# Designs tried in a protein design chat: VHH binders against Uncharacterized protein F13C5.5. Part 7

Target 1, 168 residues: Uncharacterized protein F13C5.5, of Caenorhabditis elegans (o76565)
Amino acid sequence: EICPMDKHAICNTGHLSCTCSVSQEDEAPVPEISCNALIARDLETGNFPVVSVEFDLNNSAEALEEFPEDAFRDKISSSLRVDEEDVIVLRTSCVGTDDTLTIQFVILKKDTNSSALPFAIEDLIDAESIATRMKAMGHLSQIANLDVDTIEYTEELVDLEFEPSNLE
Short names: E, the ipSAE of ESMFold2; O, the ipSAE of ESMFold2 at other seeds; V2, 0.75 times the mean of E and O plus 0.25 times the DockQ between their complexes.

## First folded at step 2 (VHH)

Design E11_Y9S (from E11 with Y104S; framework vhh_enristomig; at its last look DockQ between E and O 0.02; V2 from the best seeds 0.00; counts 0 for: pae O 20.1 > 2, placed apart)
Fold by ESMFold2 at other seeds, look of step 2:
Structure E11_Y9S (fold): chain B 168 residues (1-168), chain A 123 residues (1-123)
Amino acid sequence: as target 1 above (168 residues)
Amino acid sequence: EVQLLESGGGEVQPGGSLRLSCAASGFTFSHYAISWYRQAPGKQREWVSTISSGGSTNYAESVKGRFTISRDNAKNTLYLQMSSLRAEDTAVYYCAARYSTSGSKFPTLYDYWGQGTLVTVKP
């Protein structure tokens, strides 16, 4: 298989560790709470402003076992000159595709208390500004040895199938 | 009716160059990722190169540095500039179009295919 996602994925480390992907509707228990717990989503829509990176997996020479989060985080933090720990991954997804991987993330502002959960929009660097800067960077056409197809600002998070709002 | 017509094939000596063209009609070319594939006698069809709808390019390792893919959306034409040709490059070359921002190495994901143009590199 091209997509390197198992039954679930855990993103981030330490007190920010959370489930960023669940591929099966009835998997229980997953080892960590949903990444939804990290952010103050819109109560009516579930929306939250994020940067969305879509990878084209067609040029991969080998099957990947897992998303290379460490390499992704390192590249993002060095390119944007932010601390690696401030890059927070909320979603990893191949849902609906065999050859595309979507990663959604936010970046904490330097003065944000990372223990004060959930993070509000004002705790985060403006996602539209991040996406605009990343699109202008030629060296981000490949991240973690994966080819980048799109970088976009969006407020629409991909669904976690485990979440109550995702259970139908 | 949708058409993809390849041209520019022929015989060439080792180390030579050829430029292939693929003329497209009957669809909105600029919305498609377009790829070159090739099939050598007795072999399976093999991905060569892709150019996305946004202009990003990818190449098979066997042709990287020797082949260059490009597109002209105003002329609805895809090109493959081939240089440093080898006997192993002998094949029928096909263009293929996929309605997506990205291409694919999986031939079954492509909507339209050309009839092919033969490239022969003399031993």
Scores: ipSAE 0.000, ipTM 0.088, lowest interface PAE 20.1, mean pLDDT 79
Fold by ESMFold2, look of step 2:
Formats: sequence, C-alpha cells, structure tokens
Structure E11_Y9S (fold): chain B 168 residues (1-168), chain A 123 residues (1-123)
Amino acid sequence: as target 1 above (168 residues)
Amino acid sequence: EVQLLESGGGEVQPGGSLRLSCAASGFTFSHYAISWYRQAPGKQREWVSTISSGGSTNYAESVKGRFTISRDNAKNTLYLQMSSLRAEDTAVYYCAARYSTSGSKFPTLYDYWGQGTLVTVKP
C-alpha cells in the first residue's frame, strides 16, 4: 500500500533529490536534505505557493507499495506541455488517513537554472494558474493510475518532521 | 445528513475573549481539513484559520497570535479560541470542511459549510 508510508520518501531523483516525506516508523537516518532546501519559503510562516493534488486510494486498481512519481511527473508535464524535468515534487504525505495521498509540487519556468538553489517564487510558473488549468482538464480525473479527488492552489505546505540531527 | 453547526458567538468588549465551537455530523470528521472563515457586513468572506486533517495549523496574518484553532476528533468538534478581540473582528464566523490534508483559500473547494455564528465586538 502507498499509505501509510513506512519509509522516508525521496523525490526528484537526480541532482534535485530531496526528502519529501519523513516516516515516524522508519528509524534510518533521513537520507537526503529536505525538499524545503529547494525553495525560498517565507521566513515567518514557512509558506510557499504550490499545487496540491489529493488522491483517493480506496479504489486503486493497482496495488502499489510506493507513490509512482515518474508516472505522475510524466502525466503532469504532458498535460501542461512543460518539460518533465521542470516538475518538482516537494511533498508526498499520508498524514491524516491511510486512504488519501497528498502530492505538492511546483513547476520551474523554462529559463530557470535548475542548479541555482533555492528557487524563489519568480523562478516558478504561477501555482494558482497551474491549478486553474488542471481543474479545467477533464482527463486529470486520474493521474498515474490513481484517482484524483482534488486539485488546489495553496501556500500551506504539508509539514515535514525532521530531527535536527538528520539535517545537513 | 451532513451538518456543521457553529456556536459560541455573542457580544464582547474590545480586548475580550470568546470560544467558538463547530459541531460536525454526517461525515468522517478526522479525514477533513477544517477551516474558519468570517464575513463582516458588506465585505467578502475571508479565510481565518485552518487545521489540517493531521493537526497542523495556519492562520491569517490579521489573527495570528490572538486566535487558536483546535479540533477534538473524538467529539467531532472544531474550536476557535479568540482573544484580544478588536472591533475589526466583528463578523459572522463560519466553519467549513474539505476532504483534503490541507485547507484552501478557495471557498469553492470546501465540501460543507455551517450556517454561521455572529461575533460582535462593541466599543
């Protein structure tokens, strides 16, 4: 099952690899720096504008042990006509239920240097515009063979829980 | 079938405190992000605070440090503890529930709404 997650989750494998979920049940050290390190969050609130996708896992036709990130990135990039490498996943979360998965992501603008971290809001395609476009698309009722429950713009990131000893 | 029922509103002096409650029924409360919104006369409805399904909280800047949102999943009840109340806090307060881990500033994304409870802060 994808939820609950019993291991830390790593997103964006490659030069942007980062921890997008921390599992309380996984005693291993967090293996990568937090995905918080990719973005210039508001200093007071920790807020950052993202697109949030909620999946209903109750009727998943495929029994998966992990979130199919590559298929997710492929569907998002093809639907929005952006490069797959520009889709950056910041959060995967099951907090609150075993049958709901939350994915939060941003998309780099075409001219952004993906190695120039952290990304500021102006480096990213406007998240509210992305969410509005996605909601208008009828074929996004499923992404990566998972049933989409909601798509929304938010500035509230799902919390990541880190011990200080597990940070760079 | 589904109900959200706010209570605890009333008249209070500036600097006073009130505790609002929102009793929920007809859905699995613990699976929902729950928010407080408010609407002053002649103004647009505005977001006040959210508590996620996992218990994380966030607040509008205008109420941060003065209001505290909490939830009791065993009682299917949402609370808003309001302190240091100002005349600008006068509004009808609504609770709203969304099947999501997080809330939204888009009112149209909320599945259920209460009928509201009036808070009046008199000079």
Scores: ipSAE 0.000, ipTM 0.104, lowest interface PAE 18.6, mean pLDDT 80
ESMFold2 (binder alone), look of step 2: mean pLDDT 83; pTM 0.834

Design Z6_Y7S (from Z6 with Y103S; framework vhh_7z1x_3; at its last look DockQ between E and O 0.02; V2 from the best seeds 0.00; counts 0 for: pae E 21.1 > 2, placed apart)
Fold by ESMFold2 at other seeds, look of step 2:
Structure Z6_Y7S (fold): chain B 168 residues (1-168), chain A 121 residues (1-121)
Amino acid sequence: as target 1 above (168 residues)
Amino acid sequence: QVQLVETGGGLVQPGGSLRLSCTASGFTFSDYYMNWVRQAPGKGLEWLSGISSSGSTISYADSVKGRFTISRDNAKNTLYLQMNSLQPDDTAVYFCARRVTKSGSWSYDYWGQGTQVTVSS
């Protein structure tokens, strides 16, 4: 298994830590609340504007056991000149593939109170602007020593597979 | 196999300087936050400094701020600690440690064997 997932993934740290992936049905309850709790998404559609990064894992130089979140957050924050604590990962997913990793994230605006959950779209830097800037940065063809396949703006969050019990 | 090796320790006079190195192997060094931690004789572990994967974010314990400088060279898989204005209280074994985010928090999953620094006159 090339995809760096186990039974579940917990993203972020501190009061923002949350379950950003569940890959096994028997993980109930997961140890942290869903990352859905961090954002004021459309409850009917599940939509919320995010930046989506897809990595091609076929050329990975190192076998990964976990998503290298620290390196990802560091690279994004340094490239966009934002605080790394403001980069909030909402999804990590390999669903439907062994060779692709999808990361979906948002960035808090400067001076946003990170304790004022859930975050509304107005609390976040415009995701389409972020994606446009990142695509213009040639050095982001690799992030965290992983080859980037696509960077896109989307409003469709990847599903948390196997509906963890702490969501419903 | 993950390996961290500290070098550069030794005996120095008070007010002197020393530069420690930590050479990493068995993993992609540029993917990890790295830290320096020390243990004085008969005392517990004291975190000193941390540096992000790219080197863009650096933090220091109050006890060493202004005297110690952490840096890294990702091309050489090496972490450094420049220690200036050393005092006898800095006498300790110095370790480098790899940080990882795990289960909603960070932790240190691999440590070096340490290098002795002795400050005495």
Scores: ipSAE 0.024, ipTM 0.481, lowest interface PAE 7.8, mean pLDDT 82
Fold by ESMFold2, look of step 2:
Structure Z6_Y7S (fold): chain B 168 residues (1-168), chain A 121 residues (1-121)
Amino acid sequence: as target 1 above (168 residues)
Amino acid sequence: QVQLVETGGGLVQPGGSLRLSCTASGFTFSDYYMNWVRQAPGKGLEWLSGISSSGSTISYADSVKGRFTISRDNAKNTLYLQMNSLQPDDTAVYFCARRVTKSGSWSYDYWGQGTQVTVSS
């Protein structure tokens, strides 16, 4: 398996750190914040509009121990001409597969106050527009040396197995 | 009818240079992302470079970055590929391709017939 699901993925978005994927409840201390706490998701469904990128891992020469988030954010920000710190990864997941990695992200609008959590849809660049622009680009067939399979707009976030709490 | 016509291929020695041209007709060239793709003998298609409709965004495959330069002239409906420091493994048929994007996928809907580039000592 080149996508071990039992690892926690820590997202470092600007001054914000969060747990992007938790595959099981841990008997050790739980990470301080969930990436769910960054966004004002629908309370009944958990839905939130995101860009979803699926990577095909079949041609990867090395098992993927950790998602290369910095390289991903660098490629996305340079390609779309946005600030790297405005690219926020909400999910990293191999759930249901060992040959596909799913990354779900959003991009803050310019001049969004990054301390005004949780972010609402109005704080974010329209995810459908982002997905459309990315699909129009020929050079995004590979991001961070991973082969891109699909890029899509969706409102369905990948489920977290466990949601850490961070009491205010 | 959409047409793409590649020219400028030929025989060149290792380390040499060639400039390929692709003349477009039958569509509004300035509205489309354009790409260069090659097919080496006995191999599949390899994407090389893409350029946005205005020419402001350019991308290259790692195998050609620094050696190849894509450009376009929207007034002449022409796409270019300047190829420098050519090596024998650059031997291929070179195609220009018009990009089309549909929800969930990327593809190239029109191709030229290609121009042969042969790098041989």
Scores: ipSAE 0.000, ipTM 0.087, lowest interface PAE 21.1, mean pLDDT 72
ESMFold2 (binder alone), look of step 2: mean pLDDT 85; pTM 0.839

## First folded at step 3 (VHH; framework vhh_5c3l_4)

Design C10_D50S (from C10 with D50S; at its last look DockQ between E and O 0.02; V2 from the best seeds 0.00; counts 0 for: total charge +5 (limit +4), pae O 17.5 > 2, placed apart)
Fold by ESMFold2 at other seeds, look of step 3:
Structure C10_D50S (fold): chain B 168 residues (1-168), chain A 119 residues (1-119)
Amino acid sequence: as target 1 above (168 residues)
Amino acid sequence: QVQLQESGGGLVQPGGSLRLSCAASGFTFRSYWMSWVRQAPGKGLEVVSSISSGGGSTTYADSVKGRFTISRDNAKNTLYLQMNSLKPEDTAVYYCAKYGTSLRYFDSRGPGTQVTVSS
């Protein structure tokens, strides 16, 4: 598989650092902190509005060894004129034998209190507006040296849950 | 639909004991971390104790360590809090709370049971 995600990929930094990818069942006395913890998801459905970017890895100049999160965050922040620290990655996911990498993220509003977790939708820049702006930018056909296939607004987070009690 | 129902509260004298129970239904109880949370008059919510899905890991607020014991019976879908050496400061409404997929917040709690410790 071209998309080599570990069992536990950690996204973001500092107090926002969290697990954004899980590939199999894990159980431990001390639970790992999930990126689900950063956002006030709908209690019934688990839905939350995000920007979803799908990369086509078949056309990449070389095989992807690790997701280049720093380069991704840098490109998003410079393109949208936001602070790099406000770009929060919630999911990194490969889909089986598909050569597609999916990244889902949100962006904090500039004056959001980043210690007031979990973030509500009102704390974030409107994800549909972000997706619309990104689609209009021709130079985002490649991000972090990866070919972009789609950029979409969605409320459906990639399902990383093996079991709710073992993922965070 | 998640249902949590506390019981076992009441009035006790300082130094006494109570055992709280929480009957759980509407979800796979054995898969979730659970907590007891309390609210004293005029105060905010305080997490008193938490227990892992299998019961192997527990945590306690400093104010109750050595006096309270959290436990669970996954066959009976029931969470317990044994409260010994009760103090007037333990007076509060005690809630049974269920974590979601994260240990940073609760996604459900019961209506609570009153514990009053006074002479």
Scores: ipSAE 0.000, ipTM 0.096, lowest interface PAE 17.5, mean pLDDT 78
Fold by ESMFold2, look of step 3:
Structure C10_D50S (fold): chain B 168 residues (1-168), chain A 119 residues (1-119)
Amino acid sequence: as target 1 above (168 residues)
Amino acid sequence: QVQLQESGGGLVQPGGSLRLSCAASGFTFRSYWMSWVRQAPGKGLEVVSSISSGGGSTTYADSVKGRFTISRDNAKNTLYLQMNSLKPEDTAVYYCAKYGTSLRYFDSRGPGTQVTVSS
């Protein structure tokens, strides 16, 4: 398959490093927590407002071994004129598909303390506004050499197969 | 660029202790998982212990659990390995290793420090 997720993906460097995709448990080496811990999700539904980008891998010339997160964050940050460290990836997923890669992310407001976890909706730039701006941009039909199929606002996070933990 | 420098190795008797240090520079140390990896004479590389970027999660090879303790000081850009109750089978070159953005592989390691445990 051409999907870049083998076992799991680790997203966001530094104190925001977390597992943003997982297909099976792997104790070592795995980060402390899942990316669910970065955000104050709705306790009943697990919902949280995000920007969801779907890449159509069917027309890609080459299969990828891993998601090119650094190139993605660079393109988003330069296009929206935000700091790249404020672009927080919550999901990278190909689950249930051979040819579609889904990336879900949020962007911290400039005045947000990045150490005050979990982030609430008011700590983040409005995701619907971000999605609207991105749809209007011609430079985002391809990101990191991947063809963008869809950019949408959604409150439904892609499901994680399991959440890594520091617990035994 | 990325520089990792181990120190603290040496010759020690069985049952003894050593503390290894790794000075890191050329990257944002606090952002990456780090590991100690060792290579015994004639053997392949073995991941001895790993520690998360913030220090909140650690892992150990079964052969060293309860005897070795990994730690880090992000203010001093230093990784540590406290090795207690050393055994002859702990004899190896110990390397400080940095993960990349994927935890599938190390993208850098130091030159290593020799630890020899013998009577």
Scores: ipSAE 0.000, ipTM 0.124, lowest interface PAE 16.2, mean pLDDT 78
ESMFold2 (binder alone), look of step 3: mean pLDDT 90; pTM 0.912

Design C10_L7F (from C10 with L103F; at its last look DockQ between E and O 0.78; V2 from the best seeds 0.00; counts 0 for: pae E 8.3 > 2)
Fold by ESMFold2, look of step 3:
Structure C10_L7F (fold): chain B 168 residues (1-168), chain A 119 residues (1-119)
Amino acid sequence: as target 1 above (168 residues)
Amino acid sequence: QVQLQESGGGLVQPGGSLRLSCAASGFTFRSYWMSWVRQAPGKGLEVVSDISSGGGSTTYADSVKGRFTISRDNAKNTLYLQMNSLKPEDTAVYYCAKYGTSFRYFDSRGPGTQVTVSS
């Protein structure tokens, strides 16, 4: 069962690989740095504009062990006519429930240098525009064989329960 | 400035074939999804086919599946549509279109090329 999550989750691939959830304290340090490192979050609040997708797992016909990120990325990219590599997952979280999964993501603008971290808001496609367009798409009531409950724009990232750290 | 120029249209008999080309300039062609759209006489626009930036994913309208093939040559900045087994219903102006980063339907299209299928 994907929720509650038993472990940390690593999202994205290549130079953008990062920890997008930590569900257990004794996993510190996790193998990768936080997905917070990918984005220039507000210094006071930690906020950053994202698209937030909530899945209702009560209707799921499948017993998944982990979030099917590749299928999610494929559906988002094909629906919005963007490349999969530009869809960046920042959070996958079950915090507070065993029947709800939350995914938060952003999409790079095509002219953004993906090696120039951290990304500022200006490097990303406007998240409110993404959420508005996705809500108008009836075929996004299910993504990656999971039932979508809500699609919303938000500036509040779900907190990592236990932050990754590195020693030097 | 984005520029798209279609060519290869014309008059052809039913069952015939045509190959449309679209020359692209003013943007990094290989980085964008591209599309062929058409407008039949007295009808609205129909998306005929889409192709991903690298060419690995394609989509076709049901009315053209198995008869039309979209392709691209990123080294030549050119989009193609191979149209086989043409029918009178395929008569339309065909446009080359570029998807954008602002999530508008298409942020650029060419002036189009006329395809007429008749005896």
Scores: ipSAE 0.012, ipTM 0.428, lowest interface PAE 8.3, mean pLDDT 82
Fold by ESMFold2 at other seeds, look of step 3:
Structure C10_L7F (fold): chain B 168 residues (1-168), chain A 119 residues (1-119)
Amino acid sequence: as target 1 above (168 residues)
Amino acid sequence: QVQLQESGGGLVQPGGSLRLSCAASGFTFRSYWMSWVRQAPGKGLEVVSDISSGGGSTTYADSVKGRFTISRDNAKNTLYLQMNSLKPEDTAVYYCAKYGTSFRYFDSRGPGTQVTVSS
């Protein structure tokens, strides 16, 4: 379910599977849906408010074969007191810098359901508040044994390299 | 509307025990992290303990580790705090609190129950 990291770094796993970056349209396994289909992005710009976490891979003690998404979601959910299932990873990207990894995510409010796609901004916990809280927490210098460089609020999603035709 | 009602407080001697309960209604209790927070006289709020929605993860303030145990019963919509080896410094109003969609504050808490530890 996760994409190879050496070609593409935009991956997703779990019950709300989405397509991250893949090398070709017919890559096995065929992605279930595009991460773009999970959220109601701005139609002109593709913007959507997210929390962006940048990891510095040069200082990582572990060679990164695959992004440890489950460990990431576990740390985020326990730190922020939300359920793991509500943490939705939208982007996992190494594009542009070989020694950094960028993870972009949102968190569902409990007053929405997972089948009501695409999610609007109102269905999600305010991303700026999440980023502010995470920056104020002194224990998030590492997440999933990866060194955190930056935690920021942004509306600029990392572009997907390939958008599969398996959209809803 | 969210309703939280604490019970089980009272006066105890140092070294004694109390069990606090919090009856919850007006929301899907099993879907939210819950907390016990306390306020000692003239002090701000202190988070005593947190518990995950399913009960699998817990945290404790250093001052209560090994003495207090948080638990929940999602079938009964009830949060608990077992307080053992109580000290005078544990004297406070204890509140049951619900984490919500805003991380700037708890979105709901009960009226509290007084715990007084004195000889």
Scores: ipSAE 0.028, ipTM 0.498, lowest interface PAE 7.2, mean pLDDT 74
ESMFold2 (binder alone), look of step 3: mean pLDDT 91; pTM 0.922

Design C10_a (from C10 with R30S S102D; at its last look DockQ between E and O 0.77; V2 from the best seeds 0.00; counts 0 for: pae E 6.4 > 2)
Fold by ESMFold2 at other seeds, look of step 3:
Structure C10_a (fold): chain B 168 residues (1-168), chain A 119 residues (1-119)
Amino acid sequence: as target 1 above (168 residues)
Amino acid sequence: QVQLQESGGGLVQPGGSLRLSCAASGFTFSSYWMSWVRQAPGKGLEVVSDISSGGGSTTYADSVKGRFTISRDNAKNTLYLQMNSLKPEDTAVYYCAKYGTDLRYFDSRGPGTQVTVSS
């Protein structure tokens, strides 16, 4: 298996640290806050506009024990001239196809109060604009030494095993 | 009201050095990426160098790599550009610029400082 992520992967840092991956094991989830708690999702569908990056792992750097989130955030932030702390990872998932890693993220607008959870769509830089910008860039064929297959705007988040409301 | 004020420009011979400074006020300086941008006579604007809000990430135009160094002092709200091994093609007005809160654009710049490299 090429995505040997344990249980739930924890994403982000500080007060935005949260569980962002689907568990593939039987054990009870880690008692961290779900990344669903960071955003004001549609309660009926669970949808929320995000940027979705799909990596092809066939020729990427080595066995992947954990997503290299710091390198990912560094590359996104430097390319778009936003701060790393404003790049919020909501999902890391190997679900879908073999040899594929999917990352879904949003970016806070500068001057958003990062303690005013959950974030509404208007607190975030427009995800479709981000995806369009990233697709136009000639230097994003690799991020964090992983080969990028697709970059897309979507409103469909990868499901988490544990899906509470916006509040616990 | 964002204010940016450049200083340190002047006339210098090829091979010489200058250090530009930019005093910033009217915003939380430490929260924004900053840039030095230049405009040579009759040319468009060129981004010379960028620096992240904390100073840990920098970029440089190919034409200045190895010769120019961007830095910032967030305690003094000041951006710097150390310019070494200056060439005549570095002659330009240099602007201190602030990135906006939205996707990758400048929302403010100063009046600029003239750098002239000539014998």
Scores: ipSAE 0.050, ipTM 0.498, lowest interface PAE 6.3, mean pLDDT 80
Fold by ESMFold2, look of step 3:
Structure C10_a (fold): chain B 168 residues (1-168), chain A 119 residues (1-119)
Amino acid sequence: as target 1 above (168 residues)
Amino acid sequence: QVQLQESGGGLVQPGGSLRLSCAASGFTFSSYWMSWVRQAPGKGLEVVSDISSGGGSTTYADSVKGRFTISRDNAKNTLYLQMNSLKPEDTAVYYCAKYGTDLRYFDSRGPGTQVTVSS
């Protein structure tokens, strides 16, 4: 089961996973793009440098059915003085518990020489610098009305729950 | 090459007004957040106001909120700061600054324009 999706949106039944797609009306369809197709991962490990944000879902009064990506992107972009369109969510995962949510994202550089997918590391703002800056910001203890547990740089992408593309 | 040139500074009495302009060239002005930054005598740099690339979001330092208004004209590649109800503590060199792609830091600024508020 796949939700209606904006660019890079994610959903799945009973679980959160990273599946990115753009769907439009029949009159102007856009090709579907999976999260794994967006990035040029390491061929041996599947690794790619990202910022990893873990949310503590304890004390959430609402059952989280969908990640509030727009609010997340809005908070990240305004805090870092980048455009929302350049904040790319690659992974959304509840792996291991109902009490945590892990979001992995990258930020595109403006005016890069590369316009072709997949994105290379050189097309992205340095993820370790992003994570370092975000950890220094006290107001990022909560993002999108969710309590932030950790913010870390990592090269380990959370595994997808199902195949890496949104092909329905 | 990025070029930023401020203008509109000068001497003004307390309670007066000034409008600063910054002409921008050498980059796609409409793609970047811009800022006005000031340095008072003997003080460090203070970010007084930011504006988003499209102009839809603005921020202000507490010391200038309600008195200063940042704006931009992307068709003319120009950043503005309207300064009203000026006070002696607003005396500073004011710089137009461009946010970079490498994080939240400014990557360019102009030579600045002097604003002096004194009776």
Scores: ipSAE 0.078, ipTM 0.522, lowest interface PAE 6.4, mean pLDDT 73
ESMFold2 (binder alone), look of step 3: mean pLDDT 92; pTM 0.933

